# VH-VL binders against Thrombospondin-4-B (thbs4b): the designs that were tried, part 4

Target 1, 176 residues: Thrombospondin-4-B (thbs4b), of Danio rerio (Zebrafish) (Brachydanio rerio) (q8jgw0r23to198)
Amino acid sequence: ESTVYNLLTSPDCLPDLLHGGLAEQGVTELYILTTFRIQPGTGNTIFSLYNPRDNSKYFEFSVFGKANKAILRYLRRDGRMSAVTFNKLNLADGEKHRLLFHLKGLEVGHPGGFPHSQGALPVPGVELHLDCRLVETLRDLPAVFNGLNNHQAVELKTMQGKAQEGLEELKLAYGD
Below, E stands for the ipSAE of ESMFold2; O stands for the ipSAE of OpenDDE; V2 stands for 0.75 times the mean of E and O plus 0.25 times the DockQ between their complexes.

## First folded at step 2 (VH-VL)

Design c9 (framework fv_cofetuzumab; at its last look DockQ between E and O 0.05; V2 from the best seeds 0.00; counts 0 for: pae E 14.1 > 2, placed apart)
Fold by ESMFold2, look of step 3:
Structure c9 (fold): chain C 176 residues (1-176), chain A 120 residues (1-120), chain B 111 residues (1-111)
Amino acid sequence: as target 1 above (176 residues)
Amino acid sequence: QVQLVQSGPEVKKPGASVKVSCKASGYTFTSYAVHWVRQAPGKRLEWIGVINTYSGNTYNNQDFKGRVTMTRDTSASTAYMELSRLRSEDTAVYYCARLEDYYSSEFDYWGQGTSVTVSS
Amino acid sequence: EIVLTQSPATLSLSPGERATLSCRASQSVSYSGYSYMHWYQQKPGQAPRLLIYDASNRATGIPARFSGSGSGTDFTLTISSLEPEDFAVYYCQQYDSSPYTFGGGTKLEIK
């Protein structure tokens, strides 16, 4: 069975989940699903898990329609920020798009890293599917999904302004 | 400037224990796990296990049947691997190793190796 | 555990020749288009040196004559034109599942 949170209507669950709740529940695999439309020539941040005290980004996906690119920003487990740029993805075309982030190896999220278990966990990382096609694989897991300490505030920010109508779905799911 | 410096050679009798140290420098010790790998003369490399240097949690290769204890001293930036109930088949060079990057899985930083001889 | 079988066990070649080294896994070590396989070089009395990560990517500082290929269960390391310093033992290593395992090695000897 799956546990599914609709983050557009119930984002208040996130602080507990991200402050160790996923690890305490034994979650090893996580899905983030988002469905959106962005009008041509415009851009927005589809979603961002961020620190509201300093605006640093734990895990953020943004679309820049004017430049035909998207950027995934995240905080690495070593404390450094990373960005993955997707050039020539025309997601701001007024059409509906679906992204699935498949996050694996949460058990490995402790500092210092670990090999995946003997067949129980996949290699740590993130797979990104766009419209049911795999478009990227990262060999790391953003630190936010293996737990934030209590001094690391976190909030969810989604598409802003008039573009808010274009964000149809943002869900967090785990379990089978 | 990542460096892993291991303790010196050991000669042991069957049934004894050996404890190999691995002192890290040039990086934040608690940000990277330490892996242990050995190589018997003329044989393939064999993964022994790994310790999360921040938490102290360990995962080991079941082939060692509970004979391996991995620990660390975060204030000394040093990892330890102890192998108990030594047998002649445990004669090998023992390496500590670190991943190239926190998010990688390739071993690009290795200690110089510690020769352990179990005889007679 | 995943068994890696390397062939040939020994390869005798001269400088300037092309070397082809094979590694076969007992089960797939690829997932979603990525291969969880590394290659190392080891010289006598030294720790292994990383050559190729994730089947096909050269590690930093590794000369272009080294290349890796393959997926699933079949992997190949190629050295396009051997240099005297390339005569060593080469190991493949999988990190798809624990325990991580290494192949038996291919010893590349000078003829």
Scores: ipSAE 0.006, ipTM 0.473, lowest interface PAE 14.1, mean pLDDT 81
Fold by OpenDDE, look of step 3:
Structure c9 (fold): chain C 176 residues (1-176), chain A 120 residues (1-120), chain B 111 residues (1-111)
Amino acid sequence: as target 1 above (176 residues)
Amino acid sequence: QVQLVQSGPEVKKPGASVKVSCKASGYTFTSYAVHWVRQAPGKRLEWIGVINTYSGNTYNNQDFKGRVTMTRDTSASTAYMELSRLRSEDTAVYYCARLEDYYSSEFDYWGQGTSVTVSS
Amino acid sequence: EIVLTQSPATLSLSPGERATLSCRASQSVSYSGYSYMHWYQQKPGQAPRLLIYDASNRATGIPARFSGSGSGTDFTLTISSLEPEDFAVYYCQQYDSSPYTFGGGTKLEIK
């Protein structure tokens, strides 16, 4: 069985999942699917996982239409911020686009998560698929999905205002 | 350049309330939380609480037992801290700040401070 | 709450000398090599200024003579060679657990 959370309607599910819920369920692979439309020449942060206590970021995907690029930003397990830039992507063209994050190698043995957990990852990585095309493979894993400690709060931020209507789908899924 | 400018000094009677403002400039206001810290004369700094400037969610020091209310006006890039049921022990300089965190920048910013005196 | 105890309360030294300031936490503020401890400098009539973040990292613009070390419950701020402008009050602060707490401070005064 697979478990799917609609993060647009149930964003409050995230804290429990990221504070050990995934680990307790033995989740080793995770999927994040988003479907969106962005007006031509515009840009926006499609979604962002962040710490509400200081507004620091854990994991976010942003589109920059004028620059014809997108950026994935995430907190690494070593505490540093990483950014992956996707150039020459026409994501702000008014058309529907689907983005799939396939996260692999999640730790299940240490539910405490970063920075409390120490463990070997079985080849951790993230595959990024855009409109059914593999566009990037990262041999790295955002720390937030490997668990947060008790003092690391998390919330979801999505496109706001008129642009919000362009975010049609944001789901988190795991299981068989 | 980043700047936090606070409201002027206050003199209050016991039992009254005080509301301090903190106007931010030089950065996207809703991208950083605003912390409040106070310092009584000859005492250590005391963390009051923090407000998420985007969502408006607040996290307060429970030692204040619900006397603190933090708000923000995003259109004015201004954070507010109100302390009610004032006591003489609340006499202090009150600061707003962008405090350093592990996942953000390697520097912080503080307001100039607001002196609050509570006396009969 | 986590209580931070700084020592000594007052430290009297001369320019050019080495200063060593201690901060002890009532419980550990470190996890797997990460320490949630900051050091601040404060001069009279001014707001605190960040010196060291995460126990051992110098903040932007901070001179190399300032360094931080330690983990768990014991932390140290070191000024290798004091300059006249370094005489001030220094505070440690933890952000491991709410509420954030500060030490009582060490006053570094000129001998």
Scores: ipSAE 0.005, ipTM 0.583, lowest interface PAE 9.8, mean pLDDT 87
Fold by ESMFold2-Fast, scan of step 2:
Structure c9 (fold): chain C 176 residues (1-176), chain A 120 residues (1-120), chain B 111 residues (1-111)
Amino acid sequence: as target 1 above (176 residues)
Amino acid sequence: QVQLVQSGPEVKKPGASVKVSCKASGYTFTSYAVHWVRQAPGKRLEWIGVINTYSGNTYNNQDFKGRVTMTRDTSASTAYMELSRLRSEDTAVYYCARLEDYYSSEFDYWGQGTSVTVSS
Amino acid sequence: EIVLTQSPATLSLSPGERATLSCRASQSVSYSGYSYMHWYQQKPGQAPRLLIYDASNRATGIPARFSGSGSGTDFTLTISSLEPEDFAVYYCQQYDSSPYTFGGGTKLEIK
């Protein structure tokens, strides 16, 4: 139906933080590992997690080489779209880059740490790791976990058409 | 205001090399790639290649592979294109350009062009 | 590489007439609702000027008489009522895949 890649082994230079597994319920962590090479002056959407019923985007990463920048777009839990532009993250340089996205959703505490009607347990949001280093932490909570945990359609779309040889690896792993 | 200003016209002999400069102003130089395009008299435009101004890495049209070298000087906000082993067929106007991407960009910026004539 | 074929090579018209210019790509330059096709205008001694981006969107400052349409492999530039300043050469350009390529051009000549 949809293509899912399970990551069971860490890449050469990443810290030993990657893990994989199958969890149909209670998914609260998502790891997206991608390796790509984008030629200077070209631009491509590297991957997108989307709802195929209405083509809405949950999480999308694009690299643009005409304007040396990368853009991350993702749907927040509150229904609004976050768009983050990395004006100094020049990835369209003809070199291989490995990028790890670590997404964390909302977690409910046990007795002793009850959620409030307007409150929620603190979560980190989204972390970006580029070539073995943490480059960004975003605090807007991603909505993709609502889709995954309610069995809504969440599909992965990769570089096609506009891209030549560019996407070398794309893997997803679930936590909890 | 965004502006790309190119070096003046060149006349070269077959087998020689030519180096064209493109000085950028009005924007952060390293935030945009610089493309090179040429047009021979009465012919279509031909894309030569592009340089990532931040890294210095280039991507060239295979028709020019082995003859074209693109470089930049970030302190001077200037891009360069050098074409070697010139032939009469290389006679053209050479342009540098800051081209925009597919995500709703409405702007392209072009240099005024540099005439290169290759004759014996 | 993607080859762009423009037709006609030359179009002779008078001011006030409608111009229709065609560009055909050797393979699709559209993906996921986007068409990676630009149209440029070039006058003698000048650099090309962007008219239409993404097949159908007018660039800033371009008069409403210019419009673009098409998807996949077949694209059209239309000038609804020619002005004297519109007599120039028009090029289509694809940026779907590298190397970026331009059509052979259509020259609009005054009759």
Scores: ipSAE 0.115, ipTM 0.657, lowest interface PAE 5.5, mean pLDDT 79
ESMFold2 (binder alone), look of step 3: mean pLDDT 90; pTM 0.917

Design i10 (framework fv_iscalimab)
Fold by ESMFold2-Fast, scan of step 2:
Structure i10 (fold): chain C 176 residues (1-176), chain A 122 residues (1-122), chain B 112 residues (1-112)
Amino acid sequence: as target 1 above (176 residues)
Amino acid sequence: QVQLVESGGGVVQPGRSLRLSCAASGFTFSDYAMHWVRQAPGKGLEWVAVISYDGSDKYHADSVKGRFTISRDNSKITLYLQMNSLRTEDTAVYYCARDTYYYDSSGYEDYWGQGTLVTVSS
Amino acid sequence: DIVMTQSPLSLTVTPGEPASISCRSSQSLLYSNGYNYLDWYLQKPGQSPQVLISLGSNRASGVPDRFSGSGSGTDFTLKISRVEAEDVGVYYCMQGLQTPYTFGPGTKVDIR
């Protein structure tokens, strides 16, 4: 059965999951679902997984309404940062939008290990689905979901909206 | 396509200040960390400073800490290096460089400007 | 600070012959994620540096197959299987594991 964590009500589960919980569950496929509403002309970081000690980002999604763009930033498995810019996405339109990140081919616990070249393991990557439409496919994986070492702290930061703005849903899910 | 153009170099006396600029084009500047690297005449490469994509984090080489400050203006698509209390050993060609990222089919990419010469002499 | 050394510091090769450059770091560049934070750069005469290889062995875009990087931990090698006239320049290794990032002293490659 699928396991689902509501990060808006239980963000305290994140350190336990990322410091070995996902590896102990044998997770190789992960879903991050968010639902948000942003008013025209504004911009905000929807959510961020970050290290509170130095404010460095592990995984961050931001929307910039004035520039009609959204940016996904993440720490890669090789320790370098990636930024993916989605131009001309009018997400700051006062309407509710649902975004799904589908992560495949996670090597939880051993980032340098080899997955099976055949069988049920998918090609490593991230699919982004916006309002039930596939928008982008990335071939590299955010390192945070492969696990954090003993010296890395993690916290969740979510958007601070104006009137009629808000993050309505933020969930992390995986299946057996 | 991707271009980085440095400017602001010149001849300056010890103890003075100078500000270098690096104008970027052909990519989304605000998505990338940026570096300054220098090369003294006839010598090797020396890393000077790096700044995060949003300007919130900065790191400087020990030889320039307290004297040089890296900064950026994402609205002007420009990287800066403010150089104070200049010394003769700061004489070098200063290069602006975009941080390396892995692209799906392109592998690792790194882009450097043409460099600007800073000469510190009396 | 991590200190980088290279050997040889100067190399002259006949066109079509192979070349090999060694790089050593004062501490391991192998991170807990399994990657070696060692990059190779080439600076051709009168030009800006350009990246050749990242993370020990990954060739940059547009870099010919005759260039290869190998090694792990503290000892790394850049090999050119057949040196061509356009390969003349100074080759630098660089560690990106921790600040300050440090370059090796460079290896000058010339052709006879």
Scores: ipSAE 0.000, ipTM 0.492, lowest interface PAE 13.7, mean pLDDT 80

Design i11 (framework fv_iscalimab)
Fold by ESMFold2-Fast, scan of step 2:
Structure i11 (fold): chain C 176 residues (1-176), chain A 121 residues (1-121), chain B 112 residues (1-112)
Amino acid sequence: as target 1 above (176 residues)
Amino acid sequence: QVQLVESGGGVVQPGRSLRLSCAASGFTFSSYGMHWVRQAPGKGLEWVAVISYDGSNKYHADSVKGRFTISRDNSKITLYLQMNSLRTEDTAVYYCARGYEDYWSDAFDIWGQGTLVTVSS
Amino acid sequence: DIVMTQSPLSLTVTPGEPASISCRSSQSLLHSNGYNYLDWYLQKPGQSPQVLISLGSNRASGVPDRFSGSGSGTDFTLKISRVEAEDVGVYYCMQATQFPYTFGPGTKVDIR
């Protein structure tokens, strides 16, 4: 009954955890914490959760300093892709920023079920927290939980291993 | 790979008992509600019973209520259907299925291969 | 109990042509949360059933986009825009609005 969160400090640990071990424990919440520093005029994909079999993307965050834009793309439960552009977050300012993505896979209860399932409430699909403040709430439920809780592989790609090295930390935690 | 494998079917005389098992693999069994669905030869699907993820709640269709009991052992990762006072009309392929009563499935998304129960004199 | 009916009960389709199957419920399957708790399943000959559509219109993983579900309340439709040989089987609708869950009688789809 205890919620168990496994905080990971490197991307090398995440692929093993996401498509092995904890992926089978019925993930209902996913926390992605990242710290980065992007110079004006530069930019890259910070991270992407994807299906390695077909390279389809479940959830991807990018910061583009030349346009002073951040873009979040994620696959919705209904099979459509959502793309949200943040024009006013000013993330490519040469300063350290800490972002927390809180993904919630709990949708709704089942009216034809037992009382414990009937009482489930709709929750926001994605919350974005920037430098300790909530800046966005998206209601489209992310399809990554289908990937994590069924036979699909889910892997993490980051900007680590590239020359830019604007990524300072990346941590993931699951709730089961 | 997520799988459900039924066993325990066979030929049995009316009035006797039989216990079906469904072994799960590839997913967290204790997090899912589990169901039994049957299909008489050449006929359609009939929902039989459900058990909650922790085994605390159960529901049985009226056609089997009082004779069949669904149960589970989360430590053995196995679902059961105890079938008592069997009747010829209970002759069917019995499927176990995962779904509902959880937060990851809005359907019976995983089905076993089925096990045939034949009740005949 | 909620009674589910389907029409037609059998359908023979020329390959490449569309097919449409109707499902009706004796009570509304629409919940206040906006979802219809109506699923579609396919049982191919000699195989276990497999999910095609959940929540009235949500395609299951791996299901081609030529399959679509529509409808609300008590009247639902499964459409196959272009029937292929692998689509042969019996199609069932099922309600999950209340216990007992109930299936329709099934629609047998064959190709000519």
Scores: ipSAE 0.037, ipTM 0.510, lowest interface PAE 5.8, mean pLDDT 79

Design i2 (framework fv_iscalimab; at its last look DockQ between E and O 0.06; V2 from the best seeds 0.00; counts 0 for: pae O 9.9 > 2, placed apart)
Fold by ESMFold2-Fast, scan of step 2:
Structure i2 (fold): chain C 176 residues (1-176), chain A 121 residues (1-121), chain B 112 residues (1-112)
Amino acid sequence: as target 1 above (176 residues)
Amino acid sequence: QVQLVESGGGVVQPGRSLRLSCAASGFTFSDYGMHWVRQAPGKGLEWVAVIWYDGSNKYHADSVKGRFTISRDNSKITLYLQMNSLRTEDTAVYYCARELDYGDYYGMDVWGQGTLVTVSS
Amino acid sequence: DIVMTQSPLSLTVTPGEPASISCRSSQSLLYSNGYNYLDWYLQKPGQSPQVLISLGSNRASGVPDRFSGSGSGTDFTLKISRVEAEDVGVYYCMQGLQTPYTFGPGTKVDIR
């Protein structure tokens, strides 16, 4: 069972997207907006997107305060895990943080004519935005789009138990 | 200090099963993806399977898919390979190896000593 | 699947002379982050494999600087500037760009 949450209602710097429209060629862009508060010395996986049939993961974001790091892991279309550690973002500081992940599965055909928007990627990949500023760009082909274009293969899992109290917002939106 | 130790190999008849174990020590096991790699007598290295840090993603070589299953128990700090429907061509030394799951990339930087599996009729 | 090839398949080297091993992949191993996901491993007689070089050119901890890796995309070279007796063994290249991981057939290095 696919789990997709409502459209991004958002700071001025985020694109306005209408969620739920499956394109004729399937989903080619995904926006994930999350707002959380993690205390120093604590932390856990904030969210993951996974295949419920075999429990394989497509995309996962974790914040660990004891190690003072955040870890992004995602499955590439070629079957390799891509993993990025953010040692300098200091997201486990007891304050609210709002992150936008922009994932793109297909290259835009005319880069010079591509309309500018916050988080726009010229090639397939992942962008991470913190408080409306771009902090990372990763260029590859995320496997999550294969799951999204087969409705029953992607589900969302969030923080468990008391750790879930730190999660204030998690929204997914599809784009063409 | 950092060490991987395989066990569970032996001589078996075709069609039987074996379970291999790989005990890790001296490092944070859950930071690493784990591999099984085999080597038939007098032959080269052949990759068999990989498992992600938390056991969520698993991949097997086509030659063993449906017969072998990689798994791990992070609480026991141990990697496993369940080998079913064994064939004579599965005869090999089986190595476990680690690969860092995130951060700096070091390749498969630590390998066990290997455990011999002989499948003979 | 990515197919890996090596040449030569065997070398006999006089101690102190250089050695060079070629590795080729059936498709580019250059990832979007600018790294080539090609590793070199050495298996000494009777021992487990050990990593020598990762990401095409990064020497593993404890590996002497007489070992060097070079190349990009589909064509890679491992060089030993002065072969020593302890370097005897089989050298394998391996791609870690995608699953399944694949090894080259190996190059056996002997001392004369």
Scores: ipSAE 0.278, ipTM 0.731, lowest interface PAE 3.5, mean pLDDT 80
Fold by ESMFold2, look of step 3:
Structure i2 (fold): chain C 176 residues (1-176), chain A 121 residues (1-121), chain B 112 residues (1-112)
Amino acid sequence: as target 1 above (176 residues)
Amino acid sequence: QVQLVESGGGVVQPGRSLRLSCAASGFTFSDYGMHWVRQAPGKGLEWVAVIWYDGSNKYHADSVKGRFTISRDNSKITLYLQMNSLRTEDTAVYYCARELDYGDYYGMDVWGQGTLVTVSS
Amino acid sequence: DIVMTQSPLSLTVTPGEPASISCRSSQSLLYSNGYNYLDWYLQKPGQSPQVLISLGSNRASGVPDRFSGSGSGTDFTLKISRVEAEDVGVYYCMQGLQTPYTFGPGTKVDIR
């Protein structure tokens, strides 16, 4: 059976999951599903996991308003910021779009690089599906999903103001 | 490096035309909206025009509407400003600028060095 | 047109001391998407403008953390916590809410 959190109605569960909750459950794969509609002309951040104390970003997906592209920004495990630009991803067109992020190879059960037994581990990565089609595969994984320490505050930010009406879903799910 | 370089400025009499160019390099030009901004000698900044990434939408300041036309050629990686019916009050340094616009990341983040247009009789 | 005003129009600051510049708009710059479309630009002597702050408070890439923006609606403030010699120039606010986009008149900042 799978576990599903509706982050639009229960966003306060997410910090607990990121500060040890996923590790306690042995989660190695995670899904983030969002359904949204953005009018042309202005950009928007669909969602952002960020540190509210200094506004640094852990994992953030944004859509351009005057360019037909999107960008994923995230904090790497090594502490460096990375960005992936999706130039073939026209999302600010006034139509409903459904994105699924499939995060694989989470190391939540072995913090600090402690090795497991000789069994093979999944290759870390992110698959992005748009409207039921795979559009991108990354071999990199946002560090935030491997667990935050107690000095790393985290909050969820989504589309703001009246634009929030175009954000129909934001869900986090995992199996087992 | 990301760079914008304006050209085509010069001295011209009132009523004549000029076309300014802005050559872009170091980024994917067709992904960005672009602006023209001008500054009369010794004066402040005045926004002139904006164009979307694909040229589909264009907007101009009231002071130049009907006389100036912003355009772009993405295959030549160049932004243009066609200036017709020039007036003495159009005398200024003309800057091109690149716009960011994706959620929290917004503004004219890259500017050229400017090109001077002098309109005098 | 949205009219932008700035106060003061000029400012002389002792190096290492704070500075504060006010910008006011003739109508609210808060858009329905929750952003205030107010940017701050610096033009140093003999140079092209550079963006400092966007959307009221978002520091642009490479801008030192001594610069901060605040405010909402019609009233915005740019603060420099410790003015340095390299901060000399003219500071402009600009609204990007609706065309025609408009700049404030500028605030000239100089050091003693």
Scores: ipSAE 0.041, ipTM 0.640, lowest interface PAE 6.3, mean pLDDT 85
Fold by OpenDDE, look of step 3:
Structure i2 (fold): chain C 176 residues (1-176), chain A 121 residues (1-121), chain B 112 residues (1-112)
Amino acid sequence: as target 1 above (176 residues)
Amino acid sequence: QVQLVESGGGVVQPGRSLRLSCAASGFTFSDYGMHWVRQAPGKGLEWVAVIWYDGSNKYHADSVKGRFTISRDNSKITLYLQMNSLRTEDTAVYYCARELDYGDYYGMDVWGQGTLVTVSS
Amino acid sequence: DIVMTQSPLSLTVTPGEPASISCRSSQSLLYSNGYNYLDWYLQKPGQSPQVLISLGSNRASGVPDRFSGSGSGTDFTLKISRVEAEDVGVYYCMQGLQTPYTFGPGTKVDIR
């Protein structure tokens, strides 16, 4: 069986999951699915995991229509910020798009710590699928999904303003 | 050419029903929110209702709630306003207007010519 | 409901002179995204309304640059730098922050 959270209706589930809940459940792979539409020439942050105390970002996906690019920003496990730019996705074309983030190699039993396990786990990384097509493989895993320390608050921000109606789906899933 | 054309207006007695239509053309109808706005003779504009995209999300002004129902048929590219239990104060020119909701906000950028509804004994 | 007010309710302007219309809302129209959801509409005599300004200061397509919108929060202003004969009509502000959308009472602009 699999567990699915609708983050649009139950965003408050995230803190418990990210503060050790996933690790306690032995989750090693995680899926984030989002469906949205963005008009040509426009842009928006589709979703953002961030620290509400200082507005720092943990995991954020943004579309920039005018610049014809999308950017994934995330906090690395070593504490540094990283960004991946996608220049060929054409996500701001007025059509509906489905993005699937497949996160692999989540560390279990070490919430908030640095990865040091050499278990039989797959190489940590993120696969990005656009409309069922693999478009990018990131050989890195955002720190937020390996557990946050208790002092690290987290909240979800989704597409802002009236444009939020363009965000039709945002789900987090794990399990078989 | 982008266009909205209202129809269905007329003279009715209080308590009667009337159905307005707004035919859209020249744009992707399902990408826009659609509004009804009315204007009593010699008065200002009054928002009546809005319906978004597939029609799953709609809102009505308190002055018409329970009596009026906004709907749309995207296959027919038409907006509707079912008006029941009409009152004299519902007398107005009824406009339909489109609003884009994705990305930026651009207001109601296209309006129809309006259709007159007169409720009188 | 958000209540909208306008001042003045009527204005007579000499052609070529500037005009200014004030709009106030009973609560802030500033959203968390940093935009004010305030529109300005013009209804010329015998015509349907047309949008002039959206989001407080965004001039709509085809609208002359003599029209400008300013303000934030609860106080907004529409300015016409040089009024022309074609600018005659009733100007309405409208909040689009939340339903029900609400219009101001309108400002009638005429020419001397």
Scores: ipSAE 0.006, ipTM 0.603, lowest interface PAE 9.9, mean pLDDT 89
ESMFold2 (binder alone), look of step 3: mean pLDDT 93; pTM 0.952

